Miniprotein binders against p73408. Designs and how they scored, part 29

Target 1, 371 residues: p73408
Amino acid sequence: MRQILIAPDSFKGTLSAGEVCQIALDVLAPEFDCVAHPLADGGEGTLEAIANNLDGQWQTVRVQGPLPDQTVDACYLWLPQEETAVIEMARASGLPLVPVGEHNPEIATSYGTGELITHAARRGAKQIQLAIGGSATNDAGLGLLMALGWQFLDSQGQSVGWGGQALGKVAEIIPPVLNAFPQVTVLCDVTNPFYGANGAAQVYAPQKGADPAMVQRLDQGLRHFARVVREFDGFEINFPRAGAAGGMGGGVAWALETKIESGFTAIAKLTQLEQAMAGCDLVITGEGCFDHQSPQGKVVGGVLELAKKINKPAIIVAGQCQLSQTVLPNVLKIFSLVGPDMPLEKALQHPQTALKKRLVQVKQYLIQSQN
Key: E = the ipSAE of ESMFold2; O = the ipSAE of OpenDDE; V2 = 0.75 times the mean of E and O plus 0.25 times the DockQ between their complexes.

## First folded at step 12 (miniprotein)

Design s2 (at its last look DockQ between E and O 0.89; V2 from the best seeds 0.83)
Fold by OpenDDE base, look of step 12:
Structure s2 (fold): chain B 371 residues (1-371), chain A 109 residues (1-109)
Amino acid sequence: as target 1 above (371 residues)
Amino acid sequence: SDEVEELARAIKYLAKLIFYIARILKKRGDKDAADKLRELAERIRDLAEKFEETGNPEYLKQAAELVEEVAELIDEVLEKAEKLGDPWLAKFAEELAELIEELAEELEK
C-alpha cells in the first residue's frame, strides 16, 4: 500500500471535512503517501470542502437578503480552471440570515441567490453548481428567477412581488431571452414533490416559521403556480425533488431547463473523486454518525459505492458507529471515535483529540496489515 | 456528453420562448399563428429531449428544420407587430429571431 485517499464528510457539529483531512494527514503522512480529498453533500461546508480540493477564488457580493429590507454580503466560490461557480443559496437566502422571530416564508425571497448567479455569469461562469440547502424561502425560486430577468405578473399585469405569498397571484409568466447563459445544476438530496402532503410547504415551511394556516396558503400557492406552468408549456412541475428549498428545485429546473443532482454526485464529479481514488491503494472515509442509513447514500455511502465499483479497499472512521463490520463486507475495518477508551461526552468535548487517537489506531492497523 | 446536454438545454429553452410568444399571440387574437407556434414548440422540445437521452444527431437535424419554420413565423409576427404598433411584441420577436439565428448556426456544426 503506497497511497491513501482521505475522503471524509464533515463530522457534523464538531469537525469540518477539511479538519478531518488535516488531522489524518498529521497522523498518517509520515508513514504513508496520503492525499486529502474533503467531501460534502451540498449542505453546510460545501464551499469550504470544494475550496480545499480545488484552486478556487472566493467572491463576495452584496446582495438582497431573505427579507425585503435586508442586504447581505454573500460569498460564492469561483473555479477559474473549470469556469464554474459554486453557489450556496443559504449565503444569500438562508434561514440563518433571518433574525429570530422574523421567520416568514410568505415574505422571504430568493432574489439574492439570483443576484449571485448573475454575478457569476458576468464573471464568465459556464457552469453554476447551486446548492439549495438551508433556505428561508418557499417562493419556488421566483425571486431568483426575477433577478435573472423573469417576470411574474398577476391578473392586473402587475408584478406579484416576493415570497411565497406571490405564488398564488401568478397569472402570467414572461421569460427573458437569455443568450449564452451558464448551465445551472441544482444540488439537493431531498425527493419531495412540489406540493401536497409531502410537498415543499407541508414538509419544510413549518421549520421556516410557517404556522398551519400559512402552510396551507403556501401549498395552495405552489399548486396554483404548478397549474400556471402547465398552462404555459405543459410542464409538470410536481416531480420528485421539485419541492427542494421551498419549491426552488422545481421552479429553477423548469425555468432554466436544469438538472437536479445529488450534492455528493456533483461534488464528486467536480473534484474528480473517482480519478483521485483510482490513483490510490486505499480510501479512508468517515462521518459523524455511521448508521443503517449511511451505506445508502450521502458522502460515506457514495464513497463506498465508488470504492466498490473500482475495486478499492475502504476504511471507515466514524464519530459513532451503530453498524457491525459484518454488514459491510467490502470495508476492511470500521473505527469509531467513541469506544471503551473514549466516552461519547469526551469525544464531543474534544473531537480533534478523539479523532487523532483513533487515527493512530488506523495507522497501527495499516502498518500491521503490510507485514 | 456535456455538449449534448448543453445543446439540448438551449433547444428546450428556445421552445419555452416559443411557448411564450404563442401565448401572447393567442391573447391578441391570432389563434392560427399561436396554435402553429405552440405545436412547433412542443415538437422541438420533444426532439431536444430525445436528443438528450440518445445523443442521436438525427434529432438535431429534425429540430433544425422545425426551428427554420419557427423563424419564418417569427418574422411574420415581427412584421405584424410593427404594423400594429406593438413595440413590446416587436422587440421580443426581434430578440427571439436573433437567438434562433445563433442557435441555427450551432445546430449546423
Scores: ipSAE 0.837, ipTM 0.946, lowest interface PAE 0.5, mean pLDDT 92
Fold by ESMFold2, look of step 12:
Structure s2 (fold): chain B 371 residues (1-371), chain A 109 residues (1-109)
Amino acid sequence: as target 1 above (371 residues)
Amino acid sequence: SDEVEELARAIKYLAKLIFYIARILKKRGDKDAADKLRELAERIRDLAEKFEETGNPEYLKQAAELVEEVAELIDEVLEKAEKLGDPWLAKFAEELAELIEELAEELEK
C-alpha cells in the first residue's frame, strides 16, 4: 500500500491540524496507508499538534496571570520520553486572558510563564520549548525572570515591580546562584529588535493596549534596560528577534542563554518530521488561508522545502490557493477548499464538509495516477 | 554535542555570576579585584562560546584554568566579606565558591 504523510497546519478558525489529519485518514483509508503528523508554527495550536504526535502529559498549573491580582490555570505539555516541556506563554501571560478595557502592557507581567518553567524543571525537564506568541506584556521577561529567582532593583534598592513600567527603573540586576537549569528554546518568527522604530513597543504595544504616550514610555524603558544589560556584562540586547513578546526574546536570551528558533523548525525537529516524511511516498500538507492569500504559511512552506530536499512529491490542500504547480516543482496538485461548488461563506460554515469533499478528489486523483 | 552544549551553558552562566560580583566589588571600592574578575568573566565566556561552537576540548581546558583563578579570588572575597561583617556578600561568595567546585569536578570528568 502507498504510504502518505498527512502533515498540515491548522485551518485557523475552522479546523485544528489534528482534525484535518483525522478527516484525511478517514477519507483516504482503506486505499492508502496514511500517517498523521499534524504541525504548527509555534503559535496557536502548537501544544495540540505536538500532543497528537508524541506521548505527552498535560500539566495544569495555577499561576500568576498577566494582571497583578489575577491567577489562572495554565496548561503545558510534558513529554517524559523526550525530557521536554512545551510551554505556550499566552496560556499564562497572554492577551486573551486580559479583560476588555484592562489591556495595559505597563502593568502586565510574564511572571506566570516563569512559574510554568519552574514547574517543568521540577518535573524533570531538560529542555523547554517556549512559544511566545500572543503575549499581553512588554516587560522584557522581567516577570518570568523574577519567578526564576532574579531580582531587579531600583536606585533605592527596592524591587522595580512588574510590568513594562518597571524597565526604566532598573538600576541593579541580581542573578540567582543556580546549579543547573533546563535549556530554553524560544520559538519565534518575528524579526523585530528590542527597541526603536521596529522594536517591541512601537510595533506591538498598541495592540496590547498602549496609546502613543505609553508606547514612547515603553520604548524608553526598553532602551534603559538595554543599557543596564550592556553595563552588566557587555551583552548587546538589541538584536533581530529580541523584541518578540514585548522584549521577552532579548531578556531571556541574555539571562538564560536561550536559543531562538523558528517555530516550524523546532516543532519539525521535536516531532521528527524528516524521518516521518522519509518513510512515506507522498506528503499532503495544507493550511486555511481563506483570505485570498496563497499558502505562504511557515508550516506549508517548511513542509514543501523539506519534501523538495528529500525528493518527495507533495499535494497541497488549502482554504484558498491559486498557485501554479510550476512555481512549486515538487507539488503534484493543489486543491482549494473554496471554489465554484464551495463558496467561501459555505466553506467557513461547514469546514469539515469542504475539506472532506476536496480530499475525496485527492483520493480519486491518486488512484488514477497509479495506472 | 548535547553534553558540550550543557557544559558550555553552565560556564556562561557562571560568567554572569562573576560579572555580578565584580560589579558589587567595584561599588565597594575594590576596583582592582573588580577589574580582574570582570576580565576573567569575559575570557571565560568567550572560551565557553568557542567550546560550544567547535567542541574543541582545548577551549574547555583554558576555561577551566580561568575558573580556578576565579575560585582563588572568590575565596579572598569571602574572607574579606567575613572580616568586614558583610553577611550577604559572604553568603553569596560561599554559594558561588561551591558552584565553582561542582563545575570544576565536571570539567575534570
Scores: ipSAE 0.773, ipTM 0.917, lowest interface PAE 0.8, mean pLDDT 89
ESMFold2 (binder alone), look of step 12: mean pLDDT 82; pTM 0.823

Design s3 (at its last look DockQ between E and O 0.90; V2 from the best seeds 0.83)
Fold by ESMFold2, look of step 12:
Structure s3 (fold): chain B 371 residues (1-371), chain A 116 residues (1-116)
Amino acid sequence: as target 1 above (371 residues)
Amino acid sequence: SDEVEELARAIKYLAKLIFYIARILKKLAEKRGDPELKDAADKLRELAERIRDLAEKFEETGNPEYLKQAAELVEEVAELIDEVLELAEKLGDPKLAKFAEELAELIEELAEELEK
């Protein structure tokens, strides 16, 4: 085997995807020609993984935070050659930005995320990849849209304001007359609809700070907004994935004609993973997965599916992987960092050592398979 | 292709703007009891629906015939928007006048792209 693609997720909590790649290069490169292709699934580490693969420019913008009296310095990745901006909503409107005890999706706004989009458009972005995980909000993207020039008015002709509390007040929607606007693609792996028992408010608002009474108010607000949208142009906003990020999936899809893609699919396309894999004889992928019995992550699963599609063999290196090789016919072998010689706690304390040890075993396996 | 998707998206957004102005006119017609204004509002809403449907078919197929049909409907909308602008000036409604003027400008820019 002459060329090996190293295409891992991060080992969350221990090693970034880039660090995993570097360790693999150091161990394997003398005997094998390795190509690093660190990945992510649209969550934490997404901008960093893309920056490792593409020539990008970090842009830092002071924007509105999730709380009304809060500003934050949020960054996104500008990819001038691709004419694309990659934006993580959580950096402007995310739950981690809200102080402990102040979590409140009825007041939290997505306005700052809209400001990042505006900045990227001004930079010349024709495409925006918008990762929407980790939001503090349940405002259906109203804040974001207001930052883009949309107006949402109550029955008295006044702005409904920010937050999930505003949704039930909307009586009139005024779209801005926008000239050319970049294509926004929402990176979303959640399938929840806009409202209802499995909707944004009932499933996700509690972890954003909503008590049961607030959950009911937020769900009713989403239902009201859905009605206003249907009266506006007939659009049915209560579709699968529309509930992502407190209803932003639906709100932005309606207002901006957004595309929705899985995080892995969008990142794989943007970084040209298929082309990189086609140029290699074998792919090594992996993830931390130190939680016993955890299911396969989206990056590993996506890499394996692609490898199967283009007939490339694969090796998995994971913290603990409970997958069977017989279920995955293109997988030559699975290496677990945790084992008799490396208990879980030791692996977590010394993740680089644990990974290096298993990669040496991968190298030995590959040499023997080549002979 | 990216060009087809981008143009289709622009036309669908134009339809959204037409839906809005049709809604404004319908409310104005009801307030004034003006059946001719109601007919104009209904016509704009129908045109918006047809333009959106044609844009979606153009996006799905790449067939320029759908784009040509959409362009014809957009020109029909342009004529009605000019009438809306005149009405807004007569009524002294600066918000409606501003929106209609901005929409007319957008239609002109889109018509230039559609010729190509």
Scores: ipSAE 0.800, ipTM 0.930, lowest interface PAE 0.6, mean pLDDT 89
Fold by OpenDDE base, look of step 12:
Structure s3 (fold): chain B 371 residues (1-371), chain A 116 residues (1-116)
Amino acid sequence: as target 1 above (371 residues)
Amino acid sequence: SDEVEELARAIKYLAKLIFYIARILKKLAEKRGDPELKDAADKLRELAERIRDLAEKFEETGNPEYLKQAAELVEEVAELIDEVLELAEKLGDPKLAKFAEELAELIEELAEELEK
C-alpha cells in the first residue's frame, strides 16, 4: 500500500472534516503516504472543507443580514485558479444570524446572499457554487434576485418589498439585462417541491419561526408566485428541490436558468475527488453516525460509490456504527469510535481522543494486512 | 460539456428577456386596444418559447444544429426588438426604450458568439 486517501465528512457537532483529516495524518503518517481530502455535503463546514483542499482566498463582505435592520460581515471563498466563488447563504441569510425571538420568515430576506454573489461576480467569478442550507428565509430567493437587479412589483407598480410576505403581492417581474454573468450552481440535498404539503413553507417554515397561520400564508404566497412565473414564461417552478431554502432553490433555478446539484457531487467535482482517489490505493472515509441511511447518504455514500466504481478498497471510521460490515462488500473494515473501550458519552466529550484511538487501530490493521 | 451548458444557459436567459418584452407589449396592446401590437406580442412569446426549447435540446444533446436554428430565431427577434424600440420612443416610454436597447445589444453579442 503506497498511498491512502483520507476523505471524511464532518462528525457533526464534534469534529470538522479538516480536523478528522489532521488527526488521521498525525496517526497514519509517516508509516503511510497519506493525502487529506476533507469533504462536505454543501451544509455547514462546506467552505472550510473546500479551503482545506484548494488554494482559496477568504473574502469578507459587509452585507444585508436576514432581518431588514441587520448588517453582517459575511465570508465566502474565492478560488482564483478555478475562477470560482463558493458561497454559503447561511453566512448572510442564515437562521443562526437571527436573534432568539426574532425569527420571522415573512420578513427575513435573502438580499445579503445576492450581495455576496454580486461581489464575487465583480471579482471575476465565472462560476458560483451556492450552498443554500441553514436559511432563515421563505422568500423564494426574491431578496437575492433583487440584489442582482430583478424587480418584483405589485399590482400598483410598487416594489413588493422583502421576505415571504412579498410573494403573494408579486404581479409583475422585471428581469435585468445581464451580460456575461457567472454561472450559479445551487447546492441542495432536499427534494421538497416549491409549495404544498411537502413544500418549503409547510416543511421548513416552522423551524424558522412560523406559526401555523404564517405557514399557510407563506404557502399561499409560494403558490401565487408560482402562478405568476408560469404566466411570465410558462415555467413550472413546483419541481423536486425547488422548495430548498424556503423556495430559493426554485426561484434561483428559474431566474438564473441554473441547475440544482447535490452538494457532495459539486464538491467532489470541484476538489477533483475521483482523480485524487484514483492515485491512491485505499480510501478512508467516515462520519459521525453511520447507520442504515448512510450508504445512501451524501458524503460517505458518495465516497463508497466512487470507490466501488474505480475498484478502490475503503475503510470507514464512524463515530457510531449501527451497520455490520457484511452489507458493504467493498468496505474492508468499519471502525467505530464508540465501543467497549469507549462509551458514547466519553467519545462525545473527547472526540479527538476517541478518533485517535481508533485510528491507531486502523494503523495496526493496515500494518498487519501488509504482512 | 461546460461550454454547452454555458451557451444553453445564455440562450435560455435571452428567451426570458424576450418573454418580458412580449408581456409588456401584450399589456400595452390591451390598454390601447391595438390588435397589431397584440399580434407582435404573441409572436415574440412564441419565438421565446421556441428559442428556449432549442436551447434545452442543445443542452441535452450537444447538437450544434439546435444552435443554428436558435440563431435564426434570434435574428427574427432582433428585427422585432428594433420595432419595439421605435414604438417605445414614439410613446415616450424611456424604460421600455432602454430595455429594448440593452436587449438588442445583448442579442448582437450573443449572435457573434453563436457564429463561432
Scores: ipSAE 0.826, ipTM 0.937, lowest interface PAE 0.5, mean pLDDT 92
ESMFold2 (binder alone), look of step 12: mean pLDDT 78; pTM 0.761

Design s4 (at its last look DockQ between E and O 0.89; V2 from the best seeds 0.84)
Fold by OpenDDE base, look of step 14:
Structure s4 (fold): chain B 371 residues (1-371), chain A 109 residues (1-109)
Amino acid sequence: as target 1 above (371 residues)
Amino acid sequence: SDEVEELARAIKYLAKLIFYIARILKKRGDKDAADKLRELAERIRDLAEKFEETGNPEYLKQAAELVEEVAELIDEVLEKAEKLGDPKLAKFAEELAEFIEELAERLEK
């Protein structure tokens, strides 16, 4: 074994994928030749993960924030070789940008995300990868679409305004003529429909500051908008994944005639994960919590499936492991940061130290396996 | 190919624009033109979707034929809008005609 690919997800709330890679490089070198390939699921850290793998240029744009009176300096990643912009909506329309106590998905707008898309298009983007995690909004992407030139009018012919409150007022839709507009791909792993018990409002609006009454209003707004869209062009917006980011998944997919793709799949393709893995003898992957869903899940599951496909052995380094070792046949071993020698609390307080300690054990295991 | 996917997307977007024009015409009482454009939009969309599913270029050829028919109807809409003094509709019809022309050129390749 000469070359190791290190392809982790973030350890949620503790370490970025890049930090995990760096610690692994520091521990495993020089005995092993290691290649860092940090991954993401289209959520937080997606831009950083891509920037670490590809020659990218950070673009900073002053845009509308999530609140009407707010402006933010938002960054996105430009990939000149791929003519691709990678945009995280959370940079413009994200929940962390909303001050404590001002969380209101009836008011919060995605308009700033549309401004980023417009900027990227003007920059010459042929492709836009739009990560839609961490939204403050339940506006079905209306703000975003308005920034692109869409108009949504009420029964009086006036603009419906911004936020989830606008959805129930939509009576007329005016699309822009968009010539040579970049292809937008929405990155999302949630399967929530547009509305209903599992829809955008019912599932995600509470964490965005909605009380039960607001959730009901927002859900009714989504239902109304879905009807208006159906009357417009016959499109059924209440499909799986449409509920992502407060209905933005559905709204953008409908308006821009795009698909919603897995964040992992898109990032893996963009960063050429398969090619990188093919050049290595072993892959080390990991996430914060490896559970019964992980093998079928996002980053780690995707890496393991790919490793199996191309017949590469894998090692998993998890923050916590709730599964017994019986995963995929190509998984050599699972290492958990948490163990008898490292309580959960200590691992959470000192994630770098916990990871380093476990990677030393990985190193020892690898050395022993070569003998 | 990425180019094929982009073309199919553009055709579906065209259908969306045609649906809008059809809706405007319906509101104005031009039911026959509205119904015809709506039908064409549905057919164009369906062909684009079939192309996405099958990769059969025949669906794009069929779409191109319908796009030509739409182009003629949009020219008529433009003329009517100008005659009636509806500058908003005229502008949209003009922009749509340009969009169709560009798309038609791409479909011929």
Scores: ipSAE 0.851, ipTM 0.953, lowest interface PAE 0.5, mean pLDDT 93
Fold by ESMFold2, look of step 13:
Structure s4 (fold): chain B 371 residues (1-371), chain A 109 residues (1-109)
Amino acid sequence: as target 1 above (371 residues)
Amino acid sequence: SDEVEELARAIKYLAKLIFYIARILKKRGDKDAADKLRELAERIRDLAEKFEETGNPEYLKQAAELVEEVAELIDEVLEKAEKLGDPKLAKFAEELAEFIEELAERLEK
């Protein structure tokens, strides 16, 4: 084998994708010519994985937090060569920012995420990749849109205010005249519709602090907002994926005429994964998956699908893995960090040691297979 | 290409602004103008979607023709708003006219 692409997800809770790549480079080079290509799926570690692949400038902006009386310092990644900003909404409007006992999607706002988008636009961004995982909100992106200049008024001509409570009050929508505004792409992997039994409020609002009565109010608010949008321009906002992040998926797609993409697809395009893989003879990918015996995550699955498409063999290194080689034709071998010589507790305590041990075994396997 | 997607998005956003003005005119009893603008917005949006899907410049040319028709109607809206002393509508119509001018320059390129 001449060249090996190292294209992992993070090992969530233990090792970043960049750390996984560094360990692999240390073990496999110089015997193999290795290319590091850390990845993410739009969730944990997305900005860091991109920063390890591309020259970027971290931007820290003081913005509105999820609670009305809260400000936060939120970071996003500016990629001047690509004219692209990568923004994680959770850094401005995320559930972890809400103090214990104060979770309330009826009041939580996405306004600060809109402020990050405004900052990136003023910076010169032509493209914005918006990762929407981990939100505290159920406002359909109303806060975000208000930060961009949209007005949402009640029947008395007054602002509906922030939060999920505002959705049911909307009677009039006033769009801003946005000229030369960057293309916003929402990174999302859930398929939930805007409202209903499988919608944003019913499925996700409980995790954000909603009791059953609040869930009902939030769902009715989303239904009302959907009707107002339909009256406005005929748009059917209740489509698959629209319910992501409390309706943010639908709200942004409607208001800004943008697309919702899988996080992996967007990140793979941005970092030119296919081109990098085409230049290699083998791909090593992996993920943590320490807490259960899941088959594979979105990054591993996407890497394997691409490797199959362009006829590249793959090796998987994972925390735990149940998959059979007979189900995965392009996969030469699967290495699990957890095993008889590395019980789960030890692997979690010493993740770098566990990974290094398995990568040494990968190296030995590859040397043996060359003959 | 990214340029095709961005231009299509700008045209679809124009349609959204036209839907808003059409709604305002309808509330003020100008049903004929409102219906016409709403119909144009729908056609412009449909052409932008076809342009985005195919890259075929013929859809863009057709959209540009409708955008010119909208520009004339927006000029009429602005004149009426100034005559009646409706500063909010006049301001929005002026901003929309500027948006249309910038978009028309991009469409020629």
Scores: ipSAE 0.811, ipTM 0.936, lowest interface PAE 0.6, mean pLDDT 89
ESMFold2, look of step 12: ipSAE 0.809; ipTM 0.934
ESMFold2 (binder alone), look of step 12: mean pLDDT 80; pTM 0.792
OpenDDE base, look of step 12: ipSAE 0.849; ipTM 0.952
ESMFold2, fold request of step 13: ipSAE 0.785, 0.795, 0.787; ipTM 0.928, 0.931, 0.926
ESMFold2 (binder alone), fold request of step 13: mean pLDDT 82, 83, 79; pTM 0.817, 0.833, 0.774
OpenDDE base, fold request of step 13: ipSAE 0.846, 0.845, 0.847; ipTM 0.952, 0.952, 0.952
ESMFold2 (binder alone), look of step 13: mean pLDDT 80; pTM 0.784
OpenDDE base, look of step 13: ipSAE 0.848; ipTM 0.952
ESMFold2, look of step 14: ipSAE 0.811; ipTM 0.935
ESMFold2 (binder alone), look of step 14: mean pLDDT 81; pTM 0.798

Design s5 (at its last look DockQ between E and O 0.90; V2 from the best seeds 0.84)
Fold by OpenDDE base, look of step 12:
Structure s5 (fold): chain B 371 residues (1-371), chain A 109 residues (1-109)
Amino acid sequence: as target 1 above (371 residues)
Amino acid sequence: SDEVEELARSIRYLAKLIFYIARILKKRGDKDAADKLRELAERIRDLAEKFEETGNPEYLKQAAELVEEVAELIDEVLEKAEKLGDPKLAKFAEELAELIEELAEELEK
């Protein structure tokens, strides 16, 4: 065993995937040939993980923020070799950009995300990876689509405006004639339908500042929009994942004729994880909390599945582990940061030190396994 | 392949534009033209989906034949729009005709 792939997720709230990789390199690289391959699930830290893996150029664009009178400097990642832009909608239309007390998914717009897409297209993007986590919006992507040249008109032939409030007013849809537009892939891991009890408004609008009455209005808006879309071209927008980011998943998938993919799968493909893993003898992966859901989880689960598929041994390094190794037959060993020598509180206070200490044990284990 | 997906997407998007024209014609009372364009859009979309699923170029050939029929109908729409003094519809029909020409060239390769 000479070459090790280090392919972790972020340790949420403590360490980025890149930081985990760096610490692992610092500990293991003197004795082993190590390749860092930081991963993400399409959520927070996705751009940074990709930027650490690929030669990327950060692009900063001043765009419309989530609120009508708000402008933001939003960054996205340009990958010139892949002719790909990676865009996080949260950078333009995200919940953290909305001041406390001003959360309103009836007003919040995705328009700025559409401006990022337009900027990327003008830069020559053939592919756009659109991460849609952390949205402030419940506008079904109408703002985004308006920035791309779509028009949504009311019964009077006037623009419906911005935000979730616009959805129930849509009477006519005018698509732009697009000759050359990049392929947009929506990155999402939620399975929520467009509307209803498990739909965008009912599940996610409350955390975006919606009261129960607003939730009902937003859900009715989504239902109305779904009907208009069906009348337009027969498309059923109430499918699994369509409810992502306040219906943006469905709206963008319909409008741009694109697919919604798993964030992990898209990132793994973009960063060539399988190829990197095939060149290694061992994979080290990990996350902040490894529990009964983790084997089915996004990053660690995906890495383990891939490792199994190509017959590579794996080691897990977790912040906290609630599972026994016996449940994962293809995993050589699980290392938890938290242990008898490292209480949870101390691990949380000093995550770098805790990780380093555990990686020294991984190193010792690997050396012993070679003998 | 990425190429199959891209081409299928382009054809589906074309179908979306045809659905729009059909809707406009329906609103204007040109029911026969509207119904025909809607049918063609549905068939073109279905062929694009089959192409994406199978990679069989026969579906592209079939789609190309339908796109030619659409092109003729769009020319008629353009002429009508010009005669009726609807510059918005005329512009859209013109842009759509150009897109169809570009796509037809791609489908012949």
Scores: ipSAE 0.853, ipTM 0.952, lowest interface PAE 0.5, mean pLDDT 93
Fold by ESMFold2, look of step 12:
Structure s5 (fold): chain B 371 residues (1-371), chain A 109 residues (1-109)
Amino acid sequence: as target 1 above (371 residues)
Amino acid sequence: SDEVEELARSIRYLAKLIFYIARILKKRGDKDAADKLRELAERIRDLAEKFEETGNPEYLKQAAELVEEVAELIDEVLEKAEKLGDPKLAKFAEELAELIEELAEELEK
C-alpha cells in the first residue's frame, strides 16, 4: 500500500495548511495511507501549522503592544515535549495591531515580544523559534532586549526609551548578568542588511508609516547603533538579514548570541519533515499562488528540494502553478485549482470545492498509475 | 549537538560581559586592565566559536583556562570598585564572578 505525505503550505487567503491536509485525507482515504504534515514558512499561519504537527499548548499573555499606551493579548505556542516555544513577534509588536493613521516606527516598540520570551522561559522553554515577519517597529530589538533586562542609556545616563527614535541616543549598553536565556533562533527570509540603501529603514520603514524625513532619521539611528555595537565588542552588525523587522535580526543575533534561519528550514527541522518524508512513497505539496506573478513559495520549493535529495516523487497541487514538469524531474504531475472547469473567481469563492475536485483527479491519477 | 551549542553560547555571552567591564575600565583610565580583559574576551569568544564548529574539547579546555585568568582579574576589579566606592561596578563584578564559578564547574564535565 502506498503511503503518501501531504505537506502543503496554506492556500493564503482561502485555506489553512491544516485544512488542505484534512481535505486531502478525506479524498484519498481509504485507498491511500496518508500522513498529514502541514507546513509554513515563518509567516502567517506558522503557529497553526506547527500545532497540527506537534502536541502543543496555546499560551495567551497580556503584553505591551507596539504603541506605548497599548496592551494586547498575544498568544504563542508552547511545545512541552520539545521544550520549545514558537513565537510570532507580529502578535505582540506587529503592524496589524496599529490603528490606521497611527503607524509610526519611531515610537513603535518590540517590548511585548520580549515579554513573550520571558514568559516562555519561565514556562521552561530551552529553545525559542522567533518569527519576526510583519513588525511595526524599527527599534533594532531594543524594546525586546529591555524586557530581557538590557539597559540602553543616553549620554546623561538615562534610559533612551522606546522606538526607532531611541537608537540615535544610545551611548551605553549594559547587558544583564543572566545565564539562563533560552536559545533563540530568529526565523527570517528577508536578506536586507541593517542600514543603508537596502537596509531596514530605507526599504521597509515607509510601509510602517515613515515619510522620507523619518526614513533618514531611522537609518541614521541604525548607523549610530551599529557604531556603538562595534565599539562595545567589535561586532559588525550590518550583515545580510540583520535588517529584518526593523533591525531585529541584527540586534537579537548580536545581543543574545543567536542564529538566523529561514522559516521553512526551522519549521521543517522542528516537525521532522525529512523523517516523515523518508517513511512515505510519495509527497503531495502545494500552495495557493492564485497570482500568476508570484514565484514558487518557500514551502513548496523546500519540500521539492528535500524530495529530490532523498529520491521521492512529488505531486504539486496549487491555485495556479508556474512550474513545468520538464524542469522538475521528480515531479510526477502538477494540478492547478484554476482551469477551464474552475475559473479564478469561483475557486476563490469556493476553495474547498476547488481543492476537492483537483484531489479527486490526483486520486484517479494515482489509481491509474497502479494499473 | 544541542549541548555543544548551548555551552558555546554561554561562553560567548560571558565574553560579552567581559567586554562590558573592559569598556568601563577604559573609561576610568585603567587602560592596562581594560586592554587585558578585552584581549581575553576576544580569545574566549574565538575559542567558543571553534568549539561549536568542531566539537573538539581541546578548544573548550583552552577557553576554561582563559576564564580562570579572567576570574583572577575580576577579583581585582571587585576589590578596586569597593575601595573606590563604585557600587554599580562592584555589583556587576560580583555577579560576574558568581557566573564564572558556575561555568567553571560545568566546564570540568
Scores: ipSAE 0.777, ipTM 0.919, lowest interface PAE 0.7, mean pLDDT 89
ESMFold2 (binder alone), look of step 12: mean pLDDT 83; pTM 0.833

